# Ledger of designs, part 7: VH-VL binders against f9uss8

Target 1, 221 residues: f9uss8
Amino acid sequence: MVLTDIEYLLSYLEAHHVPTIKKKRHTYLTYHGLAEHYTYVLKDGIIKNSIILQDGREYNLSYIAKPDVISLLRDEVSRSTDQPFNVRIESEYATFYQVNRVAFWKYVNSTPELQNYVKNYYRKKLSENILRLQRMVMNGKKGAICAFIYSLVDLFGRKVNEGILIDFVVTNDDIAGFCGISSRSSVNRMLKELRTDGVITVKNHKFIIQDVSYLLDQIAN

## First folded at step 19 (VH-VL)

Design ro3
Fold by ESMFold2 at other seeds, look of step 21:
Structure ro3 (fold): chain C 221 residues (1-221), chain A 122 residues (1-122), chain B 108 residues (1-108)
Amino acid sequence: as target 1 above (221 residues)
Amino acid sequence: QVQLVQSGSELKKPGASVKVSCKASGYTFTKYAMNWVRQAPGQGLEWMGWINTNTGKPTYAQGFTGRFVFSLDTSVSTASLQISSLKAEDTAVYYCARVEDDFWSGYYMDVWGQGTTVTVSS
Amino acid sequence: SYVLTQPPSVSVAPGKTARITCGGNNIGEKNVHWYQQKPGQAPVLVIYYDSDRPSGIPERFSGSNSGNTATLTISGVEAGDEADYYCQVWDQKTEYVVFGGGTKLTVL
């Protein structure tokens, strides 16, 4: 049984006694545009990446719900150490390895297995972002909301008697930010339409997906 | 402070009409749908329907699609219930109650008016 | 149309625990809310979303919901808890609010 690239990274960090930090729900680990001397690796918990636009709107990029490096957009030789986006904790707590940025790249440069991790990380992120761009460009607002809800199934989905429970609390603000919708009332209206059509419902503040096929039919592709 | 204040009790004869008002204060009127709930003497709560305070569109429960009319005056944050052709069986306490108009709402009534007693007698 | 069934009455001694049931087909799949109504007064929300308490409701009020039965539990019952109690759901198919018939709690 062979370790995955991320499992290797985590084992490497443990062997080198890299310290961890713990953050509470709805606090920020990092902020877009502020200098940062650390690379963070998610150990457990759920985070959301976002940026704040000039007009104050929050554009949401992704959730990270499995161990992974938060960002590799900057390297040790880049002229800027600025963080590319805000990182907010969405679980009750999240735990991160805190690695000096320069030290992290020294580990990578001296370790072939970590070099493979970084190579595969960039390939994975490129593929994910191409698919995200395709979904957003090829869908209207309702299609974008359906695509977002569908994306939650792999991250948070759990089969229950009444359908698929999305075992994670998400708000209309969050959905608006992921879907590029400026009106929170528009998100609310489209979610109500999906409920009326028997596609989704709410149990204890969380989505239940009742008809995945209808959801997929609304998504371009 | 969030409040729903209803109009005073009414004594009416069969065949007359009555209008019960419900004035909201302390919150954004259009963010909550207004429900009407009837309670006949010694009986349980009976949902009559609700009115969407953004659109003014009512939804009436089965059995309330005739003589019962919901309306709004959003300029004074007031919902009204009009009952025409009153019958003895319309004798009851009528409550207004708000429900948050949101997909994530569980459709629970967190704030109620004090109730308006309508008595229909000959 | 969806129907909720409550026992007409429940009696409990002071200091004991009262349990008021609300029966419905697959009610565990629905969000259940509970109201207290004292004589001559409007109903007051005491539990929402099966088990959440509004601000100002004592911790001795609790709720549960699974299968075909939701339950309102009042621990350490006081004379002031004597009231009618109603369960309520929203039915997705009809989009109607549905109340149970009510349960009179008597504290002996």
Scores: ipSAE 0.555, ipTM 0.799, lowest interface PAE 1.3, mean pLDDT 89
Fold by ESMFold2, fold request of step 24:
Structure ro3 (fold): chain C 221 residues (1-221), chain A 122 residues (1-122), chain B 108 residues (1-108)
Amino acid sequence: as target 1 above (221 residues)
Amino acid sequence: QVQLVQSGSELKKPGASVKVSCKASGYTFTKYAMNWVRQAPGQGLEWMGWINTNTGKPTYAQGFTGRFVFSLDTSVSTASLQISSLKAEDTAVYYCARVEDDFWSGYYMDVWGQGTTVTVSS
Amino acid sequence: SYVLTQPPSVSVAPGKTARITCGGNNIGEKNVHWYQQKPGQAPVLVIYYDSDRPSGIPERFSGSNSGNTATLTISGVEAGDEADYYCQVWDQKTEYVVFGGGTKLTVL
């Protein structure tokens, strides 16, 4: 069978004997503003990208739950090596290929299949950030929460008799950070409202989505 | 340590009133709703309702909307149950029990008071 | 509204396994909690969220929940386990707490 562009990248890294590193849940791979000379590629696990504000609040950007490059905002000629965001491990463990940033771009620049991966990566990343922007600025707070919960379906959703189980644990603090909501208590109240309306509930510490259509109706188009 | 300490047992005549207190310690009182549970002699547990410790708003189970009043004194972390016009059928042990006021909590009662026996007889 | 049904009693020999059931329509879709109550004492939480144990509860206490039945299982039963056991749910429709009628466990 023909390799996808990410499968090609992973095979390429294996063929070049690129070393891996392993990190535990809730530790950080990288920090925003810290100089970094490596490009990291997620091999397995789940991570969360964020920016920690000067006042200590965490602004969450995205989950990465499938193999992918962590960030390509720096190339071999960039004068800044600052990481664009924090990367925290959300699974029990995560494993990353660790490749010198300059070497990584030399591989890309000499390999048409990797150039295609990078082109598609930028398109994908741009689309994801546009959707994140929609969640935050085109919705009220309740709509932002609905959009966030809906976004978890493709990442972690599994059909069950009760509806759609989100097979991943999320906290009110995480939701606040993804939705740009300043207080955990405000998230708590809005989630309770959705439960009273028969839209969501909790089974074994995880969301069950009972009414996807209601959830979508709260999201600005 | 986290604990709920209830007022002492009471012997009352029909038609009187009683107030059962439940004093909380060792935790943030307003993060947990306070439930009241009745257990008549030889019978099972019966949920009477709960009171929101942030707003003071009570919710009464069906059948407990008349003579039963929940109240708070947050300055001393105390919830109270008042029963007016006591009847013989009100003879029971009355428990307070906390439930975390959070969407992700399971509405389980992790800490209970020791119980207050109210006996109503002529 | 929502009703939980428990057998009134269960008897088990010491060292054997006790199973106490809690029946309800689609109870497998709810989170079931279990309490132990010894004579003259307040109830004590022994299982929450179907199968989680609070700190200090022995591993021989376990729980399961599927379909129309939740089950509290006590392996290696000891005389000190003699008590009444109650299941409990929170009902989303009414937003009320609901208790089962209780089961008296006797260790003979």
Scores: ipSAE 0.595, ipTM 0.814, lowest interface PAE 0.9, mean pLDDT 89
Fold by ESMFold2, look of step 21:
Structure ro3 (fold): chain C 221 residues (1-221), chain A 122 residues (1-122), chain B 108 residues (1-108)
Amino acid sequence: as target 1 above (221 residues)
Amino acid sequence: QVQLVQSGSELKKPGASVKVSCKASGYTFTKYAMNWVRQAPGQGLEWMGWINTNTGKPTYAQGFTGRFVFSLDTSVSTASLQISSLKAEDTAVYYCARVEDDFWSGYYMDVWGQGTTVTVSS
Amino acid sequence: SYVLTQPPSVSVAPGKTARITCGGNNIGEKNVHWYQQKPGQAPVLVIYYDSDRPSGIPERFSGSNSGNTATLTISGVEAGDEADYYCQVWDQKTEYVVFGGGTKLTVL
C-alpha cells in the first residue's frame, strides 16, 4: 500500500544503507551554530530543540517524538551548515540516521516522493512556528503553561480512568524553558494552583489532566 | 551528608510546655517543608502537619490546631515544635521529617530526625 | 477524611516472600510510599511512588499499586527485615499526609 511521506523517506534511507547512531538521555546530538556535515533523521526516541538566551538560560523550542528530519535550513550545495538549535535526547536513548548533507539533497532532488516530503516538512514547520509565536505573544505565564501542557496531549497523551495521562516526564526547568518563565519556583507555584483547582494531578512522576476544557479556555484563540 | 538532628528527650509535668528542635544540615533548608510526626507508645505514625520553610507558614492536621505551634529559625536551619498545656496523652516520640516543596513531589519523607521522646507524668 | 488500612501483622519464614498490603478507596490513583521502622529507631523510606527504591535499598524490596490495594513485597526475607512497615499517601482533596496503621513483620 501507499507509504506516508516519512515512511517513504525511512525506507529510502534503509535501502541506501544510511548508518545510524544512538545517543543516551541528556546528551546532545548537535549544538546551535556548530558547523555540521550531516542531515539527521530521527528513527526512534524523543528529542528537545533549544537555544541559549543572552543571559545564558536555555529556551526550549519543541519536542520531536516521531520520526522526522531534525533540520533543513540551508542551501542544497554546501558540504556543511550551521545548526539552528541544540538537540538534546530526552528519552533513555534516541536513534538517528546520519546522512551526508550533500548526498541527502541529491536523493531529494532525484526523487519526486522525497521532494514532496520536503515541501510538506516546510509547511508543517512554518505552521508550528506560527502557533508557537501566537502562544508566546498572546498568553500570560499561566496561559503559556496551560498551552504547553495541552500540547503534550498529541505527543504523549493516553486516556486512563483518572483523565488523560501524559506518558512522559517533564521537569519544572523544562516547562520554564518552553514557557519563557524565569524561575522554577514560579512554574512550581502555578502548577500547584492548577492541581488545587482540579485541573491536573501527578501519578508516578507524570501529569494526569483532569480538566482539559480548563486548559483550552486558558489558551488564546 | 543530609541529616536532621533533634533535641534531647524531655520529662514534663501536666500543664507545662516543651520545645522540640530539629536542626537540618547538608541541604538547602528552604527547598524542603518540615513535617512533624507523632508516635505514642505502642502506636503508629500520626502526621501532625508541616511548616513551609520559605514563608514560615504552618499547616496543622486536624486535632493539632490548638496547643501545637511550629516555628523556624532559618539562620541556623532549625525547625521547632512547641507543645503547651501538656497532657498525659502527649507522651510520645516526636519526629521531624522533610518533604521536597515541589509540585512533582509525591510527598514522601526521605530523611527523618532521630526522634525526641516527651514524657508527661505527674 | 482518607483512610489507609493495613493488617496488624504478617509472619513469614526466612528466605520466603512477605507481602504487606495497604488498602484504600481508589488507592491505585494515589502515590504510595513505604517506610520501615525497627524498634527504637526512626522510620526509613524503602519505597516511594508505588515502586521506586531509594539508593541503598536492596532490590528484594518492591512495590505495586492498583485498584484499592497497594502491596509492599520483600523477597528472600531476612531476620533483619523484622520491623513495622507503614504505607503513606498525600491526599489531594484534603491536602493532608496520611499513614496506614502499620504492619508488624515477624520472621519465623
Scores: ipSAE 0.506, ipTM 0.796, lowest interface PAE 1.8, mean pLDDT 90
Fold by ESMFold2 at other seeds, look of step 19:
Structure ro3 (fold): chain C 221 residues (1-221), chain A 122 residues (1-122), chain B 108 residues (1-108)
Amino acid sequence: as target 1 above (221 residues)
Amino acid sequence: QVQLVQSGSELKKPGASVKVSCKASGYTFTKYAMNWVRQAPGQGLEWMGWINTNTGKPTYAQGFTGRFVFSLDTSVSTASLQISSLKAEDTAVYYCARVEDDFWSGYYMDVWGQGTTVTVSS
Amino acid sequence: SYVLTQPPSVSVAPGKTARITCGGNNIGEKNVHWYQQKPGQAPVLVIYYDSDRPSGIPERFSGSNSGNTATLTISGVEAGDEADYYCQVWDQKTEYVVFGGGTKLTVL
């Protein structure tokens, strides 16, 4: 039977009876810079990676909305490692496999299929980060908001009669954090402009994209 | 607690002017636009327009662009409705109601003033 | 201009279910809000975003919206539910607030 590399990882963890933990919305799994002895693998739910700036603002980096390892950015040998990001739960609940860090790397190093997962993981994350850098650095504020909204299509989009529903709740604070915009009032104004232009609207607390071509035209690249 | 408290009822003659005030408390005044809604005796609710409490920019519904003026005094969290050249048909209850000034708000009026009855009689 | 149409009255027996309709072209694409107004009182929000209840509104109040019709449903109707009910939208094209004409609910 053919398994994707993430399916193989999940099956492997189940076969080894790796315990799970469950966290509720807006609680944190890990904090930037604190030591951690576990590797976490998202089983179900949606999380947001971020860092806290010195002034207390939260700078948002990415969502993880499909099963994946939360982070592999540190060395393979230490019993503990500093977490690179804050990880906050954005779904009602999220469930994670909790694996001792040394044990996790032992599994990987002895299992070719898991080694392949890790190689693909790094390639995927590098590619995603390059695209994020391009979108966020090369756009003005309006372009950054358009790029962010467009990026939600692959994560949360589904077709409806009115256009593309983004089936996930996002706030002006969240958008400001993803787009590097200093105030929610600036985000609010730009979203209202897009609505006036017939590009987006709100149905039941969620975006509906009415004109995706307009979003693409505003994005540099 | 969040409240909108309106000025008392007014009895006026045709041709006079009236000013209805609406004082907000318990929330950040500039976070919510202030709407004005008219209800003539035995009639339904009629949206007159709203004023942006951050910029002071009014928007008037069709039919309310002449004798009706919205204004603000943000120092005392108060919105006002001035009606000039009063006519008998202006006899109504006038409500203020807030709408969150946020793209996500949906433009529903979650808090209403108690209403101010303006009676225009010869 | 966008128009909302409500029946002028609805009668329902105590303990039964009242359904108050709000008609509009493609109203299912809009966010519909509902207000209750008792005689001599200001309106009170009872449903927003088609189906959400503000804090303090009992769960016997519910709403739905699809196609050309939004509906306010009040189950287990009580005498205290006698009031006028208004639907309301914000129209994206005109940027105006629009109210329906109101429906008088009578409990008999």
Scores: ipSAE 0.534, ipTM 0.787, lowest interface PAE 1.4, mean pLDDT 89

Design ro3
Fold by ESMFold2 at other seeds, last read:
Structure ro3 (fold): chain C 221 residues (1-221), chain A 122 residues (1-122), chain B 108 residues (1-108)
Amino acid sequence: as target 1 above (221 residues)
Amino acid sequence: QVQLVQSGSELKKPGASVKVSCKASGYTFTKYAMNWVRQAPGQGLEWMGWINTNTGKPTYAQGFTGRFVFSLDTSVSTASLQISSLKAEDTAVYYCARVEDDFWSGYYMDVWGQGTTVTVSS
Amino acid sequence: SYVLTQPPSVSVAPGKTARITCGGNNIGEKNVHWYQQKPGQAPVLVIYYDSDRPSGIPERFSGSNSGNTATLTISGVEAGDEADYYCQVWDQKTEYVVFGGGTKLTVL
């Protein structure tokens, strides 16, 4: 059987003895706007991309919950080496391949299979960001929360007798940051409304989605 | 230090009224709903209901909708239980207990008052 | 409304393991909390969310919840563990708190 693009990349990095680093929960791998000379590839764990505003609020962009390159917005000749996002570890630990940025692009430029990975990576990330923009712009606050919860199904969802378990802990602050909501209290009230309506509940600190159709009905398209 | 301090024990005659107070300290009063729990002599815990400390809206358990009134004085971080037309069967220890008013709360009572004994006798 | 059932008493020898059960229809889908009450004292939370321990509760206290039964387990039972134990849930349908009837743990 043929390797997927990401499987090829991981095998390539292992074959070239690329070192790994391990980071613990709630520490940052990189910071928006600060110089970074490495390209990082997630080996295992869960991370969150964000921008921290001057007032301390966190504008959250996405989770990465399976192996993938953290960011490829800069090439080897770019004068700017600054990272486009903050990257925080959300799992107990996360492990990353650490590749010098120039070396990474030399690998890509000399390897057709990695070039194909990079082309597909950009298309995938562009599509994901367009979808995220649509959800953020086209919904009211309740619709944005429903869209966010629904997005967790593909990332962390597992079917259980009670419905769909989201096997990942999120906070009201995190949800506010993903949904562009300025108040943790507003998130709290809307989640309680969804629970009263029989749409979601909590089991063992995690979401249980009881009515997926209701979530979809609340999302603007 | 988070604590709930209740008013002292009361001895009352049938037909009288009593007000049990529960003063909160060490935390933001409006972030936790205040529950009231009754325990008759030799018996188990009986949930009477709770009051939302943000809105002042009470919820009464079945059987506690008549003579029992929950109230708040947010200026002094105090919840109160008033029992009217006292009967002998109202003899019990009355506890206040807080529950975080948060979607992620499993509605567990992490802090309890020391209890107030109300004795109703002729 | 939702009902929790507990045995009225459980006896255990010192050093052995006590298991206190809390029965309810589909209780495994609910979050179960446990309280210890010693004579003349207010209840104290010992387990929440089925299996989590608040600060200050010894590791020998543990909890589980599946199917129709939640269980509080106390390993290495000491005389100081002798108390009444109550299970509690919050019911989504009624939005009421529900307590079990209580179980007297006797250490003999």
Scores: ipSAE 0.619, ipTM 0.817, lowest interface PAE 0.9, mean pLDDT 90
Fold by ESMFold2, fold request of step 24:
Structure ro3 (fold): chain C 221 residues (1-221), chain A 122 residues (1-122), chain B 108 residues (1-108)
Amino acid sequence: as target 1 above (221 residues)
Amino acid sequence: QVQLVQSGSELKKPGASVKVSCKASGYTFTKYAMNWVRQAPGQGLEWMGWINTNTGKPTYAQGFTGRFVFSLDTSVSTASLQISSLKAEDTAVYYCARVEDDFWSGYYMDVWGQGTTVTVSS
Amino acid sequence: SYVLTQPPSVSVAPGKTARITCGGNNIGEKNVHWYQQKPGQAPVLVIYYDSDRPSGIPERFSGSNSGNTATLTISGVEAGDEADYYCQVWDQKTEYVVFGGGTKLTVL
C-alpha cells in the first residue's frame, strides 16, 4: 500500500539512521527566541506550542499529538535559527528524531516525496492557523472556550456511555492561554456555567462532553 | 500546615442560637469553598451546604433553609455557621471541610475541622 | 435526589482484604471519594476520584468504580483500620454533595 506523507518521512529518517532523543513531561524541547540548529520530528508523545507574552502570560498555539515535524516556519532560504515557539512535552514522555536543520533541507531538496510532505505541511499549517485566528476573532470568550474544547475531540476524544471523554488532562491556565483569556478565574466560571447547562462535566480529572451540539452552537461559523 | 480549627463545644437551651466558627490557616482561604457537615449522635454524615469564599454566596442543602446561616470573615480566614431557634434535634457534631473552588475539583473534602459539638437540652 | 447505599457493616480478619461497597444509579459516571472516620474524630480523605490516594494514605487502600457500584478495598487489614467509612459524590443535576450512609469496618 501507498505510504502517507508522514509515513514516508518517518521511514526515510529510519533508513538514514537519524538519532532520537527522549524528553519527560513538562520539560522543554525548544524555547522561543533561542537559536536552534535542529529540526525535530515527533515520533510519539504529545507536545504543546506556545509563546510567552510580555506580561508573562503564555499564549498557546496548538498541540501536536501524532507524528509530525515540530516546526518548519523558517525555510531553507530564511536560514534563521530563531525557534518560533516554546515546545513543551505534555505526555509522560515524548520521543523525537533530531536532524540537523541544514541536513534536513538537503534531504528534502534531493527527495521528491519529502518535497511533497513539506508542501502539504505548509498547506495544513496555514489552514489550521487561519481557523485558529477565526476562532479567536469571531467569538466571545465563551465561544472561544467551546471551540477549544471541541478541538480536543479529534485529538483526544473517545466515545463513552456518558458522552465523549477527552482522554487528556488540561488546566484552566492552559485553556486561558489557548483562548486568549486573561484570568484563570474567568475560565473557571465559564466552565462551571457549561457544566450547569449540562454541556460538559469532569470524570477522573478529564472533560466529558455531554452535549456536542450545544458546544458547536456557541461557536461562530 | 493546612488546618481548620473550630470553636469549642456548646451547651444550649431550646430556642437559643449558636455560632460555630471555623478558622483556616496554612492556605489561600479564597481558593477553597467552605462546607458544613452535620453528624447527629450515632448517625452518618449529612451535607448542610457550602459558602463560596470569593463571593460570600451560600448554597444550602434542602433541609437547611431558614434557621441555618453561613457567613465569612475573609480578613481573618474564618467561616461561621449560625443556628437560630435551636431544637433538640439540632444536637450534633458540626464539621467544616474545604473543597477546592475549581471546575476540575471533584468536590472532595481534603481537610476537615475537628468538629464542634452542639448539645440542645432543656 | 441522588442516593448512595452502603452496607451497615463489614467484618474482616487481620491481614485479609476488606471490600466496602457504595451503590448508586450509574455511579460509574460519577467521581467517588472515600472517608475514614474513627470514633470521636473527624473524617479523613482516603480515596478521591475513584482510585487516587492522598499523600500519607497507605498503598493498601485502593478504589474502583464502574456500573452501579464503587468499591473501597483495604488489603492487609490492620486493627488500626477499624472505623466508619463513607463514600461521597457530587451530583451534577442537583449540584449537591451526597454521602453514603456509612459502613462500620470491624477487624476481628
Scores: ipSAE 0.613, ipTM 0.823, lowest interface PAE 0.9, mean pLDDT 90
Fold by ESMFold2, look of step 20:
Structure ro3 (fold): chain C 221 residues (1-221), chain A 122 residues (1-122), chain B 108 residues (1-108)
Amino acid sequence: as target 1 above (221 residues)
Amino acid sequence: QVQLVQSGSELKKPGASVKVSCKASGYTFTKYAMNWVRQAPGQGLEWMGWINTNTGKPTYAQGFTGRFVFSLDTSVSTASLQISSLKAEDTAVYYCARVEDDFWSGYYMDVWGQGTTVTVSS
Amino acid sequence: SYVLTQPPSVSVAPGKTARITCGGNNIGEKNVHWYQQKPGQAPVLVIYYDSDRPSGIPERFSGSNSGNTATLTISGVEAGDEADYYCQVWDQKTEYVVFGGGTKLTVL
């Protein structure tokens, strides 16, 4: 039987009786810049990472929709360290393993399989951040929206007769926050243009992607 | 309370004009497009078109591009339908109905005016 | 232009289930909305997005949509449900609102 890196971590935490906590939709697990004594691992649910800009707007960084580590921080020995971003629950509930930060690193340092998970985690996050940077600086606003919609396919995409259903509800505010767009009305206009061009539509409050090739063509290479 | 209140019924002769008004209250007027729907006696609902309440840009359904004019007075949250050169076949109830002007809107009419009966008779 | 077809009438006994159909090419790919209109009154939204009920609409009203047919279902029909019922879509190609011809529900 072959376990993925995250499956190994989850089995390890279960075997060590690591407690879980449960949070409701639109509540926060952690806040950017506050001291945190725990490492959290998403067990179930969907969360959104963000930071608060100086003008009070929430700038959205990513969704986590599958089990993954949340609170992995800089140094291995400090009792606490600053959280890198806000973590808000987007599903009805989300469940997290809650493990003391020092204890988590003790597990990792004693276990070669967990060390491999951590190395691969950092490589994955570095690659994702490089891609995010490209999307932010190399696309116009419409290209950023196309890149964002395309990114939802791997997270929430489901093939249906009329195209690819994004089986998750997003708002114009959410999209504005992910794409660095100042207004929901600007997002609304660009989404309507994509619909007029036959690229996307709405079914039951959710995106249907009708033309994936168009989305890819709008994204800076 | 969200409400659309239309002007009173009209009896007109052929060739005259009529203006039906629709006053909105209880919501942000510019967040919803205003639709006009016609219902001739004993007939079904017929979409005439809509007007964007932010820009004032009308969209007319096929067959309503000549004698029918949509307009707005945003200072009093009012949409209007003007029908010129009235014909007997214009005899109908005219409804205003709002649709949320948003990409995520399903373009359903959640609030309707009470209707204005326009009768064109000699 | 896109066309929606409804039967002109449906009769149902009190307490039984009424089914009102709305036919259209690939209507299952569209979002279907339903309106109830009683004599001398404005239409009232009863179902939107195929199956969602606005606040105040009883659970007896339900909707479904697949293939070429959308259906409004009214279970436990009451005399007060007697009305004309219209289906409606927004057509992406033309960007027009389209109504069905209407179905008169008679409760006998």
Scores: ipSAE 0.569, ipTM 0.799, lowest interface PAE 1.1, mean pLDDT 89
Fold by ESMFold2, look of step 19:
Structure ro3 (fold): chain C 221 residues (1-221), chain A 122 residues (1-122), chain B 108 residues (1-108)
Amino acid sequence: as target 1 above (221 residues)
Amino acid sequence: QVQLVQSGSELKKPGASVKVSCKASGYTFTKYAMNWVRQAPGQGLEWMGWINTNTGKPTYAQGFTGRFVFSLDTSVSTASLQISSLKAEDTAVYYCARVEDDFWSGYYMDVWGQGTTVTVSS
Amino acid sequence: SYVLTQPPSVSVAPGKTARITCGGNNIGEKNVHWYQQKPGQAPVLVIYYDSDRPSGIPERFSGSNSGNTATLTISGVEAGDEADYYCQVWDQKTEYVVFGGGTKLTVL
């Protein structure tokens, strides 16, 4: 049986008895700008990365909904690093491996499979962030909302008789923060327009995407 | 805490007019649309329509265009239903009920007024 | 135009389970809400979004919705549960609220 690179990392951490911590919904694992001595790896749960602006507004960067390293920014030898974003728990609970930063890099530098994970990690994150930037810059507010909803399909999408269920609760505040929209009422209005057009609906507090082609058409321009 | 208090019951003759008021308290008035629901004696609930409390835009159900007018006084958090040219078949209990004006709302009415009985008799 | 159909009455013995149905074309694709109305009183929300309970509604009230039928279930029925029960949806095509005709629950 061949492990994926993330499965290998998780198995490696378990074999080395790396301790875990557990956090409740809407609490923070780390905060933007504070020094941190640990590398965290999401074991299970869902988290949201964000930055709180000087005026108090929250700008949302991404969800992590499956096991992955939270951040690998800075050199391999420094004892600590400033965290690049806030990490808030969005699931009922989330569990993280907590590994000393220097120890984590020792594991990586002595283990070819972990070196491959890190190379692929950086490539993946760069590609994802370039795509997010392109969609945000190249689309108006409606296009940004459509791009955001479409991005949830890979993370939370599941086919159902009614269309594609986004099996995760998302609020207007969350959408505003991801799309750079300052007004919760503007998000609400645009979502209602999409419902009227037969693109999306709500079932049991969650999105149902009824017309994926419409979303893609709004993004492609 | 959260309340909808309606005006008192009315006895009217055919051809008269009536205004039913519904005063909201304990919540942000403009966050919820105000619905009007009619219930004739021994009958079920019938949706008459609603008014957007932020914009004042009414939506009337089929059959309630014309003699029925929804209005607001946002300074006192009050929605009103005016019925003109009253007919015997307008005899009913009239309820106000709020619905959160949010895409995620399932359009359920979580808080109702106590009801106002309008009786139209010769 | 969208129609919800409820039986006019349901009878149940005290302590037993009452099931009140609400029929509609593809109602399983809609969000169904339920109201209890006692004589001379305003309706009270007892179930929303098919199966969620507002605070203050006992757990013996539950709901389900699939296919063409939504069901309000009241377990351990008490005399105080005698009331009219209405189902309700939002109809996307007309953008109207739609109520069922109501079901009188009698506890024998």
Scores: ipSAE 0.561, ipTM 0.791, lowest interface PAE 1.1, mean pLDDT 90

